VH-VL binders against q17rb8r558to768. Designs and how they scored, part 1

Every score and structure here is a prediction.

Target 1, 211 residues: q17rb8r558to768
Amino acid sequence: TAELSHLTKNVPIFVCTMAYPTVPCPLHVFEPRYRLMIRRSIQTGTKQFGMCVSDTQNSFADYGCMLQIRNVHFLPDGRSVVDTVGGKRFRVLKRGMKDGYCTADIEYLEDVKVENEDEIKNLRELHDLVYSQACSWFQNLRDRFRSQILQHFGSMPEREENLQAAPNGPAWCWWLLAVLPVDPRYQLSVLSMKSLKERLTKIQHILTYFS
Unless a header shows other numbers, all headers, positions and changes below count from the first letter of the chain; antibody chains are not in Kabat numbers.
F is the ipSAE of ESMFold2-Fast. E and O are both the ipSAE of ESMFold2, at different seeds. Each is the mean of both directions, binder to target and target to binder. V2 is 0.75 times the mean of E and O plus 0.25 times the DockQ between their complexes.
Where letters were taken out, [cut] stands.

## First folded at step 3 (VH-VL; framework fv_romlusevimab)

Design q06
Fold by ESMFold2-Fast, scan of step 3:
Structure q06 (fold): chain C 211 residues (1-211), chain A 120 residues (1-120), chain B 108 residues (1-108)
Amino acid sequence: as target 1 above (211 residues)
Amino acid sequence: QVQLVQSGSELKKPGASVKVSCKASGYTFTDYAMNWVRQAPGQGLEWMGWINTYTGNPTYAQGFTGRFVFSLDTSVSTASLQISSLKAEDTAVYYCARVGDEYSYGMDVWGQGTTVTVSS
Amino acid sequence: SYVLTQPPSVSVAPGKTARITCGGNNIGSYSVHWYQQKPGQAPVLVIYDDSDRPSGIPERFSGSNSGNTATLTISGVEAGDEADYYCQVWDSSTDHPVFGGGTKLTVL
């Protein structure tokens, strides 16, 4: 449709940090190019833009996450305080530029649904195991670090009954990836995965390293 | 109603200093950044830099650091450009121009210009 | 630094159409603004964001921008349109405006 096509071509890209589905990403924007970008997204009615980390080879990474604008406060000093939340993940197909900010033609990512009942059962068992490891890791953090995480990201999301209800899988996986102290290369690798099993397995490996 | 009014022409000797002012009216001064653009006789427009009118933070283009200082007096909605140690090559018309979100960072309102002549 | 190239002069007969070009590498990805400057006067914004007109600018003024060339088009040219015209974009590498060298439009 026209609505969907507007979200895949010449998508404005904020090159800054990692963003993840369902995870809040508050932004303090002072650069004129990004203020213009945010204003345009509001005025066009899309209220979305892409977020990618920088890349030494291609200006910004091949994968990113859309940010949905929830609230905007334009400050007298020219800064904008933008409350966003992660939406759909995407792969970059073509890079461009507009008025000092990057743009991209993109393709949205969605997890491949597992249909076999035995595989679904195994996926649930892996999920429950990794969730328990995540809870243990978080609860065993020093009070200072746990307080900082709670302040910026909120509490760890609860387990979801249906692991495949959301196209990006369970919310807690993305919350955890946002708070784990891992290299952006590993974060980007996990963001690009279309298999929940592969993502849970990788998260498990990361947690084992920090346990 | 919205306008930028600049100070009058200046004739200075090499080594002197000059201060060009730009007074804004008809809008909220701190909502728009102020650009400085110069034009040497018979030449094109040359961007010198801009200043954030709320924070007072200046940004200078290459070649305009050191001798050139942008400043504000927000109580009277005025931006100023000071040039120290004047050289003959500083002879130009100096313009202030506002920029903001409204016209995609195009300069929609310009001062009338201040002619600075540096001559022995 | 990013460079914008304009022809130094364009001549047009009254009532005809003038076209002033602004060349830049991948300029179609930038928003192009156009300024009119008459002798002894400050520049006036006549086109912003490639093709939009500020209030008070005649419909005779229009703009386009694609690929490596932006164009200011003035239809039904009048003697009063005689001026220098400058294009301007924002340089993505420095987040600064860049001006073209200007084009002198002569109406003869």
Scores: ipSAE 0.000, ipTM 0.456, lowest interface PAE 15.7, mean pLDDT 86

